# VH-VL binders against q9h9l3, part 113

Target 1, 176 residues: q9h9l3
Amino acid sequence: PRKMVAIDCEMVGTGPKGHVSSLARCSIVNYNGDVLYDEYILPPCHIVDYRTRWSGIRKQHMVNATPFKIARGQILKILTGKIVVGHAIHNDFKALQYFHPKSLTRDTSHIPPLNRKADCPENATMSLKHLTKKLLNRDIQVGKSGHSSVEDAQATMELYKLVEVEWEEHLARNPP

## First folded at step 7 (VH-VL)

Design v17 (framework fv_fezakinumab)
Fold by ESMFold2-Fast, scan of step 7:
Structure v17 (fold): chain C 176 residues (1-176), chain A 123 residues (1-123), chain B 111 residues (1-111)
Amino acid sequence: as target 1 above (176 residues)
Amino acid sequence: QVQLVQSGAEVKKPGASVKVSCKASGYTFTSYYMHWVRQAPGQGLEWVGWINPYSGDTFYAQKFRGRVTMTRDTSISTAYMELSRLRSDDTAVYYCARSGSYYYDSGSRFDPWGRGTLVTVSS
Amino acid sequence: QAVLTQPPSVSGAPGQRVTISCTGSSSDIGAGYDVHWYQQLPGTAPKLLIYDNSNRPSGVPDRFSGSKSGTSASLAITGLQAEDEADYYCQSYDSSLEGWVFGGGTQLTVL
C-alpha cells in the first residue's frame, strides 16, 4: 500500500490588519478518506480576523483548541515520510511553518491532467469546489458558515485518485 | 539585475556585537526569504538562519539561538544580521543569500549570494 | 562538523572525469529533499552550479551534472578544465534540524 495522506487547513487573520494567515484548524485523512487528525488550533498571537465565512472558525472553537506548537508536532509526525496531497497546499505548509519534500507533495490545484478531465485550461488554478463538482458531481463548501477542512481533505484525496496512475507515471519520468 | 550588496569588513574584540547589512535590488524584496551563511577561514559553509522580509519572522540554527538577531527594513530593501557576545571562533566571512518560497523544496536553493562580509574577532 | 559528508579532496587531469559524492541521512536527502551544488572559486562567494538534484542554471556548461539516489547525491564533472579548480559544496534541507545543511566541501585539484 502507498503511504499517502491528504491535508486541508483553515487559517485566521493575525498581525497588522489581520493580514498574516495563522493556522486555526487542520484535518488529515488517509488514502481511503478516514480521518487521522482533526483539531482546532490556537495561534500563539491575537486573532484579528476569524475569516469565518471561509474558515468556519469562531471564537468558541478556540476555547479548547490545541496550542500551535503541540498541534504542529502532532501534524508533522503524521506527514513525515508520506506523500501529502492538498489543494493550493503551499498555503497549508506555510501556516504549519513546515518544509515537505516536493517529490512527496501533490497539489491538486496544479495537476494539468486533472484540469483537462474537468474541461478546464490545463494551467489554470481551479478551485477545489469547482473541480469536485465537475469531476465527482459533489457540492462542497456549501453555505455561508465556512468550510469543513475534513470535507475538503476528503474531496482532495478523491480528486487525486482520479489521476493518480497517470500523474505518478509522469512524475517518475519527469521528477519535480 | 538581481543584486545583494553587503556592508564592509569589521574587526571586533571578544564580547562585542557586530551587525552586518545586505541591501537587495532588482526584485521585490518581500517576495523572497533571506538567509545568512558563514564560513570560517579554511572551513566549510554553515547556515545561520533566515528571515521572511514580508512578516519579519525569523528562524535560527540551534547553535546561534540566543546570540543572533535578524531584522529587515522594507523601506530600503535591507536585511541585517547581528551577532552578539562574539568569540574568536566567530571569525568568518558572513554571506547573505536569497531563496524562494520557504514552504516548497524548490525554493530552498540559494541564489544569488552577496559577496560576503569578513568579521574578524581578535584582541 | 558538517551534516552532509563529502570527500575532502578529489583530483583529475585535464579532460578526465571526476565525481564528488554527498552522503546524508534519512532526515535530509533520504527524506526526499532536493540537493543543490555550489562552486566556490578562491576568494569569491559560492555560486549555484546545480539545483533540484540535476538542473543547471543558465550559463553552467553541460560538463557539470548531478544525480541523487537514496540518501546520497553526486556531482559529475566531465572534460575537466583548469578553471574547474574550486571548492564544491552540496546542500539540502534537514527536517530534524529544521534548517539548511551543507556538506563539508570538496577541494578539486586539476593536475
Scores: ipSAE 0.499, ipTM 0.832, lowest interface PAE 2.5, mean pLDDT 90

Design v18 (framework fv_fezakinumab)
Fold by ESMFold2-Fast, scan of step 7:
Structure v18 (fold): chain C 176 residues (1-176), chain A 123 residues (1-123), chain B 111 residues (1-111)
Amino acid sequence: as target 1 above (176 residues)
Amino acid sequence: QVQLVQSGAEVKKPGASVKVSCKASGYTFTSYYMHWVRQAPGQGLEWVGWINPYSGDTFYAQKFRGRVTMTRDTSISTAYMELSRLRSDDTAVYYCARSGYYYYDSGSRFDPWGRGTLVTVSS
Amino acid sequence: QAVLTQPPSVSGAPGQRVTISCTGSSSDIGAGYDVHWYQQLPGTAPKLLIYDNSNRPSGVPDRFSGSKSGTSASLAITGLQAEDEADYYCQSYDSSLEGWVFGGGTQLTVL
């Protein structure tokens, strides 16, 4: 597990009617769930919609937030060369404007054995909240104050660890 | 069918700017990245940058930063690349090419490609 | 120069096998990024030939195959035909440059 991290990002709405998703927080944890990175990030564009109910982001968090360019450099330095675990991770990479190698990417929203363990169809896209409740018997993303990206990244790593041996063996036989 | 149709050949003097267009059809324009790649006569392929047509976000290769601007018009499914302060060594065929981003939808491969726009920079 | 290294030319006779190498570094192919291959016939735009190391788009015959190992990739063409005369380019992503990178191209001549 030496070269494995999990990531979760929070996005706010920018652009017309707040429809563009811009990075506003990123959390990265190691294999054991220890936090390697957790910063609020200032988008280069005007924030139209904080999406606070889901993101947990408020105006106060932007006051000392790390500018996007600087945060991105720090984050990419951590991710480069590592197996990166996430849930619907393409959204996080898109917000980072980052292309991580497919062979080093693990998306817990698209791991058939994980869905199987949760008694869900293998090809269904299940939410992190539902998989965590079903497989770890833990409630995440609770309440109205927004999600914790640290909590989500930790849950994502724990979910991956349930299928790690089986999935890594599958990937070795069936390279992406 | 998926197509990328580019604007016609341009002849420019050193120091001028050129703006090349790429009109997409046969797919959802905002669901894929648009890349620009150039090829000088008898030379290889050189990546210039990408634009995300949904957000308008752009990323340029270091060599072109400060001289290239990529934009799009979603109402006509058209991407643009403008290169300023042209030099004779900017003479090349400029291609647009489509890629996906996430692994569930086309991935990072460039497909299709436009037919190319020849830009000649001469005195 | 080009970021990925390809031989400038390769040649073979009809029916033979040729291979075209593509050598990268620890920041691109060595970092695990997929390799794609493009065929460029004279006077035309590049056309996708192989993607994600070894996959063929519809319409590409099975005599074209790709592989990747360590910091290198290879394109193999078996049963070589006159129509295969073209330039071939490998492509990957480079994390240090944060962009797509191409090989210098290999001109294939069918004897």
Scores: ipSAE 0.369, ipTM 0.799, lowest interface PAE 3.3, mean pLDDT 90

Design v19 (framework fv_fezakinumab)
Fold by ESMFold2-Fast, scan of step 7:
Structure v19 (fold): chain C 176 residues (1-176), chain A 123 residues (1-123), chain B 111 residues (1-111)
Amino acid sequence: as target 1 above (176 residues)
Amino acid sequence: QVQLVQSGAEVKKPGASVKVSCKASGYTFTSYYMHWVRQAPGQGLEWVGWINPYSGDTFYAQKFRGRVTMTRDTSISTAYMELSRLRSDDTAVYYCARSGWYYYDSGSRFDPWGRGTLVTVSS
Amino acid sequence: QAVLTQPPSVSGAPGQRVTISCTGSSSDIGAGYDVHWYQQLPGTAPKLLIYDNSNRPSGVPDRFSGSKSGTSASLAITGLQAEDEADYYCQSYDSSLEGWVFGGGTQLTVL
């Protein structure tokens, strides 16, 4: 079958009042949860708001961060031709300025069987933290140090594996 | 309801620059990407690039890098495409067109399109 | 030059069926990117006809249908009418160019 990876990105605020989300970290894991990529990324624009409570990004992480253009090239080389799993993954692709094929994209925030297993409404958009707690009995995104994109990518892959057989069969019969 | 209204025809000399505008109405301007596509007389459609009106980020086709600049003004919901160092083979109708950028909104399809702006480059 | 390959012309009589092909490569249609189709009447801007391979926007008659297989896509028009005389363009995304790509266009003549 086609190789599968999971991605999670952290964004910081740039632009007027820090309202623009710019890529500041990206983590990619393989099917087994092994890290393929994990780098801090330097946005080309001035960082107005580190959003540290959520992103875990601090000024110190930017000192030796990989410039956006270089990081993007490395990341896209890993993603191209693979099934990419993420949670609300459109935000990650938007920050990467990258268009991944819909047929090779799996968004754990939009998989009805996954919500059903968590006793949540099928059409609701549930947070990664909630689904991970309900289905894997694991707490992620805890404390005030910010989120770990590695932890989030690993949790996302594990969540997808719970519905992989059912969902891939559904997609084969009902192409996106 | 959803409309893209483009500026009028332009006639330019080789070496000049041209700036075409595209005013959006009937939707949230910053929620969709704006693309520019050109069509030379009797020829096919050629993608020039896109701008994200929210962030101001741009991406241009390789052929136009160094000569094209895309900008926007969110206060008047207007996108701009400026093409510099014009050559006679830049004579074309230039269209703006809206897209979502991913499958969770209007998708990657171009809809609607502006009516086009004819740019003629002649000596 | 166009990245996606279309026949330059196709013709049919009123009431007949025609098919317009769109051939890509492993970096666009073959990579799984969706195909969209646009109709351009003489002197007008292109109009979305088919999106995401096979879906019709509101107002597009059922006579128009799209399909995709492998590295190619097809637009089928049944029950040809004089009003269908136009240029038809396919479009996709190409990962190696990191941009949107169009077919060269097909001129449909209704005889």
Scores: ipSAE 0.551, ipTM 0.845, lowest interface PAE 2.1, mean pLDDT 91

Design v2 (framework fv_fezakinumab)
Fold by ESMFold2-Fast, scan of step 7:
Structure v2 (fold): chain C 176 residues (1-176), chain A 123 residues (1-123), chain B 111 residues (1-111)
Amino acid sequence: as target 1 above (176 residues)
Amino acid sequence: QVQLVQSGAEVKKPGASVKVSCKASGYTFTSYYMHWVRQAPGQGLEWVGWINPYSGDTFYAQKFRGRVTMTRDTSISTAYMELSRLRSDDTAVYYCARSGTYYYDSGTRFDPWGRGTLVTVSS
Amino acid sequence: QAVLTQPPSVSGAPGQRVTISCTGSSSDIGAGYDVHWYQQLPGTAPKLLIYDNSNRPSGVPDRFSGSKSGTSASLAITGLQAEDEADYYCQSYDSSLEGWVFGGGTQLTVL
C-alpha cells in the first residue's frame, strides 16, 4: 500500500531570548533505513541559540545550509502521500509548518504496544533514547557533540517495525 | 462556556478597508488557532486564513494575499481580520472559528464559530 | 468555485434516509486528510456536525453519520426530521493549496 518513511528534525533557538524553535536540520530515511534526505537548513530568522549539546548544530553548518523555503519544498515532496514515522513528531511538523494527514502519521512516543514491549506504562511518553536502548539494545544520542538526526530517524523506523503489524491492525479497526 | 463574540455589522464604500474583531472567552486564547471564513449572501463558505495567537504567525489563502491582514491582542483575547481595497463582491458574513494547533493533526475542525459579522460593500 | 464538490440540493420525506456526497481530489481527501461536516440552519453560523470522518460531537444525534472512501466522503441522515432542513457543508485540508477547503454546500429540503 503506501510507502513509509521516518523523519527526525533538529531545531535551533531563534526569536526573543532564543525561545522559538526553528528548523536547522532534517533527516528522512526509508523503510530499510536508507537516507533519502539529510540537509542542514538555514532558518529565515537570526539564530540566537544553537542548542548544540542537543541539536549537534554549529555555526559552520549554516554556511552552506539550504534556505528554509527551499528545504521545506524538498522535504514535503518526500513526505506527501507516505506514512510518516517519527518520535514526538508534532514538533517536527511544527518546525516544517506542515500538516500531514493523521491517518498517515505514526508517532512512536504514543504507541501503547511499544511501551508495553519496553515494560513501560502504556500512556507514558518515553524518550527515543530509552525505547531504543530497551527494545533494540542500542545506545543513541551518545556523546556531547549533539544528536544525529539520521541516527534518530533510523532508530525510530526500527522501533516502529517492532509493532507495525499489530498497530496497523489496531488502526484499521480503530481509525484515528 | 467557550464563546467567540464578533463586532457588529459594517457598511463600506468600494476601495475602503474594514477591520472585524473576534473576542474569545472560556478557554486559553493562545492554545488554539483562529480561522476566518466568509460567506457571501446565498453562497457557500470560503476559508480566508488563520492566525496562531501564541506566535502571531499567519497564513492566508492565495486569493486574499496582499489584501488581508490578521492580528491579535493577547491582553484582551481578541483576534482581528482587516480586509483592504474592498470590492462589491467582498460583501459577506465574516466568521471567526477556532481550531487545534498540532501540525500533524490534518483536517483540523472548526469549533466553535462566532455568530458572524456582515460586511456590506456598496456605493 | 468550491474545491470539494457537493450536490446543490437533496430532499426527502420525514423518516427517510438521505445521503450527501463530498468529492475531492488526490491533494485533499484522496491524500488522506480527514473530512468534517457542518450544519447551517437559516440565519445562523455553521455548527460542527461530524468530525474526523465519522465522529459525532456531544449533543449530535446518532441518526447523523459520516464515512470516507478514496477521494470522497458522505454524510448520512436517517429518520429525517423537519428540523434537519439546513445547508450542509463538508470541509477538509488541501496540501496543494496549503489551506482548508469547503464543499459548495447542499441544501436539504424535508418534504
Scores: ipSAE 0.500, ipTM 0.826, lowest interface PAE 2.3, mean pLDDT 90

Design v20 (framework fv_fezakinumab)
Fold by ESMFold2-Fast, scan of step 7:
Structure v20 (fold): chain C 176 residues (1-176), chain A 123 residues (1-123), chain B 111 residues (1-111)
Amino acid sequence: as target 1 above (176 residues)
Amino acid sequence: QVQLVQSGAEVKKPGASVKVSCKASGYTFTSYYMHWVRQAPGQGLEWVGWINPYSGDTFYAQKFRGRVTMTRDTSISTAYMELSRLRSDDTAVYYCARSDTYYYDSGSRFDPWGRGTLVTVSS
Amino acid sequence: QAVLTQPPSVSGAPGQRVTISCTGSSSDIGAGYDVHWYQQLPGTAPKLLIYDNSNRPSGVPDRFSGSKSGTSASLAITGLQAEDEADYYCQSYDSSLEGWVFGGGTQLTVL
């Protein structure tokens, strides 16, 4: 019954030369890693670059994708009032055009104790793939067919759980 | 010193458009979001929208969508807000205000503020 | 109508303490969004007074303090001075409106 979820989003390129990042998939898992939401999302603008190597998004995924406005409403209803965990999560919130409370946000790319456990510099920004391999002994984002946002969200939650007690105590004493 | 300098007062007729400018100095213009907030005479503060000066991305409050356009010119560190199809109830002081660039709640605090541009809409 | 509720006015004598309340709902302050406070002297732009519930910018005296609990926030001013006479606005983010929201403002009169 923990009010905590983890999120991972995939973006495609829209706008001039595909330089704008637009939401194309979102996965949300609960504290135990169970999937609460996983949908392909149709951007309101023309997709110029699927960025398939990174996003895993292909034209076929867009056929029955949920329109951005509807998907955004569904996602925000799940996130509202919950502690939201992500990796470099500002990119996901940017793609959602969403402001989540800082006090309820946990970014595994900016948790010094997590880097310390991984024998990495405390203030460095380490990739999700690296932290997951180092701390969970698990390979994610393998191959060149794109990432699984479900897999990434699950890994992100598990990483946070390694430092949850320590980090929540830190935040209680040093509110962000 | 960090400053936001706004354009001078405007008097417009109903149905016209107005474009207000906000020139930033003393910081890296592209590192902070710029917000626009208005205040009708004797009334409270009302948020209009924001622009990311780095990307040019904008987000507008529902009430103003279709009537407001925010732009910027990075070469002169200036942000603009244009409001069209003006009504008498658009009479207000329009402020620009800086905030953090993160899409977290920390981006919601506004500091500094411009001194405001009075826009009067009357027949 | 303002989204966040503030008393329209408060008053106090020099040296006294006043408290200004800011009441929100489950979609703003109750959702965990931080509360910021602004001071607006007559004829001037608002100035950031308190940010992220309880933090002071440099140059703001420690007689100004903020707090937040549940769906409400409070601004406390101790050792009241004539120079504190101003309008005070609370601000947060509302997830249902998807925008920044302000309180209606509280006019502080120093008697």
Scores: ipSAE 0.375, ipTM 0.759, lowest interface PAE 3.1, mean pLDDT 89

Design v21 (framework fv_fezakinumab)
Fold by ESMFold2-Fast, scan of step 7:
Structure v21 (fold): chain C 176 residues (1-176), chain A 123 residues (1-123), chain B 111 residues (1-111)
Amino acid sequence: as target 1 above (176 residues)
Amino acid sequence: QVQLVQSGAEVKKPGASVKVSCKASGYTFTSYYMHWVRQAPGQGLEWVGWINPYSGDTFYAQKFRGRVTMTRDTSISTAYMELSRLRSDDTAVYYCARSETYYYDSGSRFDPWGRGTLVTVSS
Amino acid sequence: QAVLTQPPSVSGAPGQRVTISCTGSSSDIGAGYDVHWYQQLPGTAPKLLIYDNSNRPSGVPDRFSGSKSGTSASLAITGLQAEDEADYYCQSYDSSLEGWVFGGGTQLTVL
């Protein structure tokens, strides 16, 4: 049996007009929701836009942040060989510049049974906030001060657990 | 429909640089990674690196770091691979090939491939 | 010095079955990365033959099939035809190298 973790990353804007998304925080939790990793990460490029309303990142968080190259090594060491759960996880892997095996990747934004349980169209991309409220009766990403990647990773793992048995059976018959 | 058209054969002297082009058509150029793979005469396939045409981000195999540079021009849907300080053992057919990105729905298989550009390095 | 190991050659008569192995390690096939197979006819670019371990692109006959188990994958060709004479390459991703890796290639001769 393989270990399972959930990941959520926060990105800030770098490059021209802050349009490039660069990793600024990463949280990883285990199957039970215990935190395995949670660090602020310093992008190698100048931060143009903290995107604080969404990311929760402020200049003060960058003071003792782990440099990108070091953080990436730590994160990849945790992810390697594990089933990794995320929501719109392509964005997290892109920010990490990392290719995780498809057979070990679970994206809660693209699991039709999960949408069905939430009374949403099966092929729609629903937000983590919406699915968590509908299925777990929990409010996440509350207010305008930005998201908690720990809270998001924990919610993502709990959402996946609701469909784990049926989705793993589906994937065994229909490998990605 | 989807096509990758590569530049013509090149003959270079040791120490020179070569720049190979790969022009894409029939799809959204910025939605797929472009890979470069080489094959020396009578030998196997060797991956050189990739470029993300959307961001310009690149990643090179360790063997080629410091000698290879990959770029693109989105206005003409063309990717480039430049290899410097050429040696005789850089003689090979250089292929460009398309793959899908980090998103797991798509897969990282190489399809299609360009027809290849023969680069000969000799004195 | 290919990262994935293939036999250098395999042969069979028309109508027979052959299998081509591809052996990796814990950082590539053993880590769960998918295996793809390419066919290279003499004088041509490689062409995708099998992707994601066992899937066929449009236009590839069902005589070609792929499988994967543990640190290894295999390509099976049934009902061999003269047109199958080509080099075959497996490919995967290696997490230690952070790049795509190929097998050394297998030359199929149809006798």
Scores: ipSAE 0.498, ipTM 0.824, lowest interface PAE 2.4, mean pLDDT 90

Design v22 (framework fv_fezakinumab)
Fold by ESMFold2-Fast, scan of step 7:
Structure v22 (fold): chain C 176 residues (1-176), chain A 123 residues (1-123), chain B 111 residues (1-111)
Amino acid sequence: as target 1 above (176 residues)
Amino acid sequence: QVQLVQSGAEVKKPGASVKVSCKASGYTFTSYYMHWVRQAPGQGLEWVGWINPYSGDTFYAQKFRGRVTMTRDTSISTAYMELSRLRSDDTAVYYCARSPTYYYDSGSRFDPWGRGTLVTVSS
Amino acid sequence: QAVLTQPPSVSGAPGQRVTISCTGSSSDIGAGYDVHWYQQLPGTAPKLLIYDNSNRPSGVPDRFSGSKSGTSASLAITGLQAEDEADYYCQSYDSSLEGWVFGGGTQLTVL
């Protein structure tokens, strides 16, 4: 009976040569795909590379963005005590500098039954775009203007729901 | 073989600063977080903070904020912890310890640990 | 003052079973964070004994086992041996403190 949410974050490059990934947008949706949180976030460090092709972040989005410290507090209040679904979710948690309990974390990039339904090798790491197209017949992350973290979070939740019953049963028998 | 080698014992006066080093070998230094944990004589373990050697990001326990600074030098795979404005109650063995990053399939367990550096603060 | 509560001492005779409790709160063990256990022999650094509630690192005998329920965890040692005399610490993560927390430690004496 724990509540479930899905998260997707966008990161920009900071630090030397823009090699460090810093949080610049976060979207969180509930089980039904309704948006609980969606904000642009201002990193505490100078942005070297917006990575716009993938992140969709531009300098204009930073003008009224929520400072990292404040955004992080808001996000953690939503995530705490909930089952959190994401795709390659360790990247999101790393950008948030947040340690979510393993037992309450679901990563759609590492669920063997989900890959099996998509006719993919069970232990391969498949992209969100590929799984969404194959299993939901939906195109996400289209064009060159960057990704929508809302769209990605919604797709991630829908993908998880396809295997939820069997995967929760598996986790109950094989606790993480 | 994974090893963490710490600097030797230090004796400091109250008000001084101490800088302890921890040299890593046998693994990719930037792929794991480095933690610092202290233990006063006859007392329990107390977590001080962590550093991400890849980014240089740090996070410190509330008690030590304003007095501790953690840094690293990736060219020699060495992490440092500097504690300033030393008091007698800072006398402790200071350990470095490795942990996995934020990967959900990895526990936040500390393994291995360095052998410890005794810091004695006395007048 | 330790955040997690352990008994300060426990004792047993060779061959017996002992258990060491570790009690937390809703922000650490009760929030679902894993519990790890460390063994510290006199004059040495702590050594990982149990991780992620019940898993043993390579080289740790199956006489050592861990469990977790609700806001508490337990370390069980069966077939006690003289070499088991040590301090034992539990560890978890606390979301309200945003940091790693340890129990106060339990001294095991083998009689």
Scores: ipSAE 0.556, ipTM 0.847, lowest interface PAE 2.0, mean pLDDT 90

Design v23 (framework fv_fezakinumab)
Fold by ESMFold2-Fast, scan of step 7:
Structure v23 (fold): chain C 176 residues (1-176), chain A 123 residues (1-123), chain B 111 residues (1-111)
Amino acid sequence: as target 1 above (176 residues)
Amino acid sequence: QVQLVQSGAEVKKPGASVKVSCKASGYTFTSYYMHWVRQAPGQGLEWVGWINPYSGDTFYAQKFRGRVTMTRDTSISTAYMELSRLRSDDTAVYYCARSSTYYYDSGSRFDPWGRGTLVTVSS
Amino acid sequence: QAVLTQPPSVSGAPGQRVTISCTGSSSDIGAGYDVHWYQQLPGTAPKLLIYDNSNRPSGVPDRFSGSKSGTSASLAITGLQAEDEADYYCQSYDSSLEGWVFGGGTQLTVL
């Protein structure tokens, strides 16, 4: 089988009114949920809005954070040639300024069989928190101190594993 | 109706700079990447770079780094490409082209294309 | 030189089938990046003909089809017509260059 990883990124607000999403943390886990990468990342631009309620990022985390260019190189070395699983993964790739092949990308926010198992409309975009509660009976993103990208990446991999056989067969017959 | 309208032909001497414009209409300008592609007479297509009109972020092909600058003006939905220190082998038709809505998707196809701006560099 | 390799020319008679190949490497088509095809009529800008390997935009007849396998892609044109005489370019993304790459172009002659 081809190697598979799951990724989740946290973004902070930069640019005018903090409307630009810049990478501030990235977590990558392997198929079994073991952490391969988890670093705070220093954006090249001034942080206007830490978005702490969702990102979990605070000024303290930036003190020893890895500069964006270095972190990006490390992350891309892990992702290259692998099947990459994420939730609304376009946002993660955009923050990384990275084009991963569509045939090796799995977005758990756009897998109809996964929504079907959760009793959700197949064409709807469901949150990671909702799918994880429905299908894994686990609460993630609890409280108001921000999300754990490690927890989110682990949940995303476990969700994908529920439909992996069915979805890989579908993709083999219907290449993206 | 989605349309990209480019500025007119330019004739420049070696060492000069040229700035080509591309005015977009019929869609939300900030929702799509704008690419620049050139084609020397009788030759193939060569990608120059892109600009994200929303953020102003740019990325240039290695061959053009240090000589090309891409900008935009969101108030008039216009993208610009400026190429400096022109050489005779920069003679080409320069096209702007829009990529799809998903910026960091490998399926970013170019549609539509502007009609092109001929830039001639001669002594 | 172009990054993706296409034959410089191909020819066929009206009603015949032609196939145009596009060969890449492990950093572009071989890495799984999608292939798009453009048609360029004399004196005009390129027009999107096929996207994401095998999909047709509205208005493109089904006699144009695309496929991808390994490090290569191909464009098939069946029922050739005089109006198909044009240059055809393949395009993909290259991870080593971090940019879009084109084939050298194939001139189709119908007659």
Scores: ipSAE 0.572, ipTM 0.846, lowest interface PAE 1.8, mean pLDDT 90

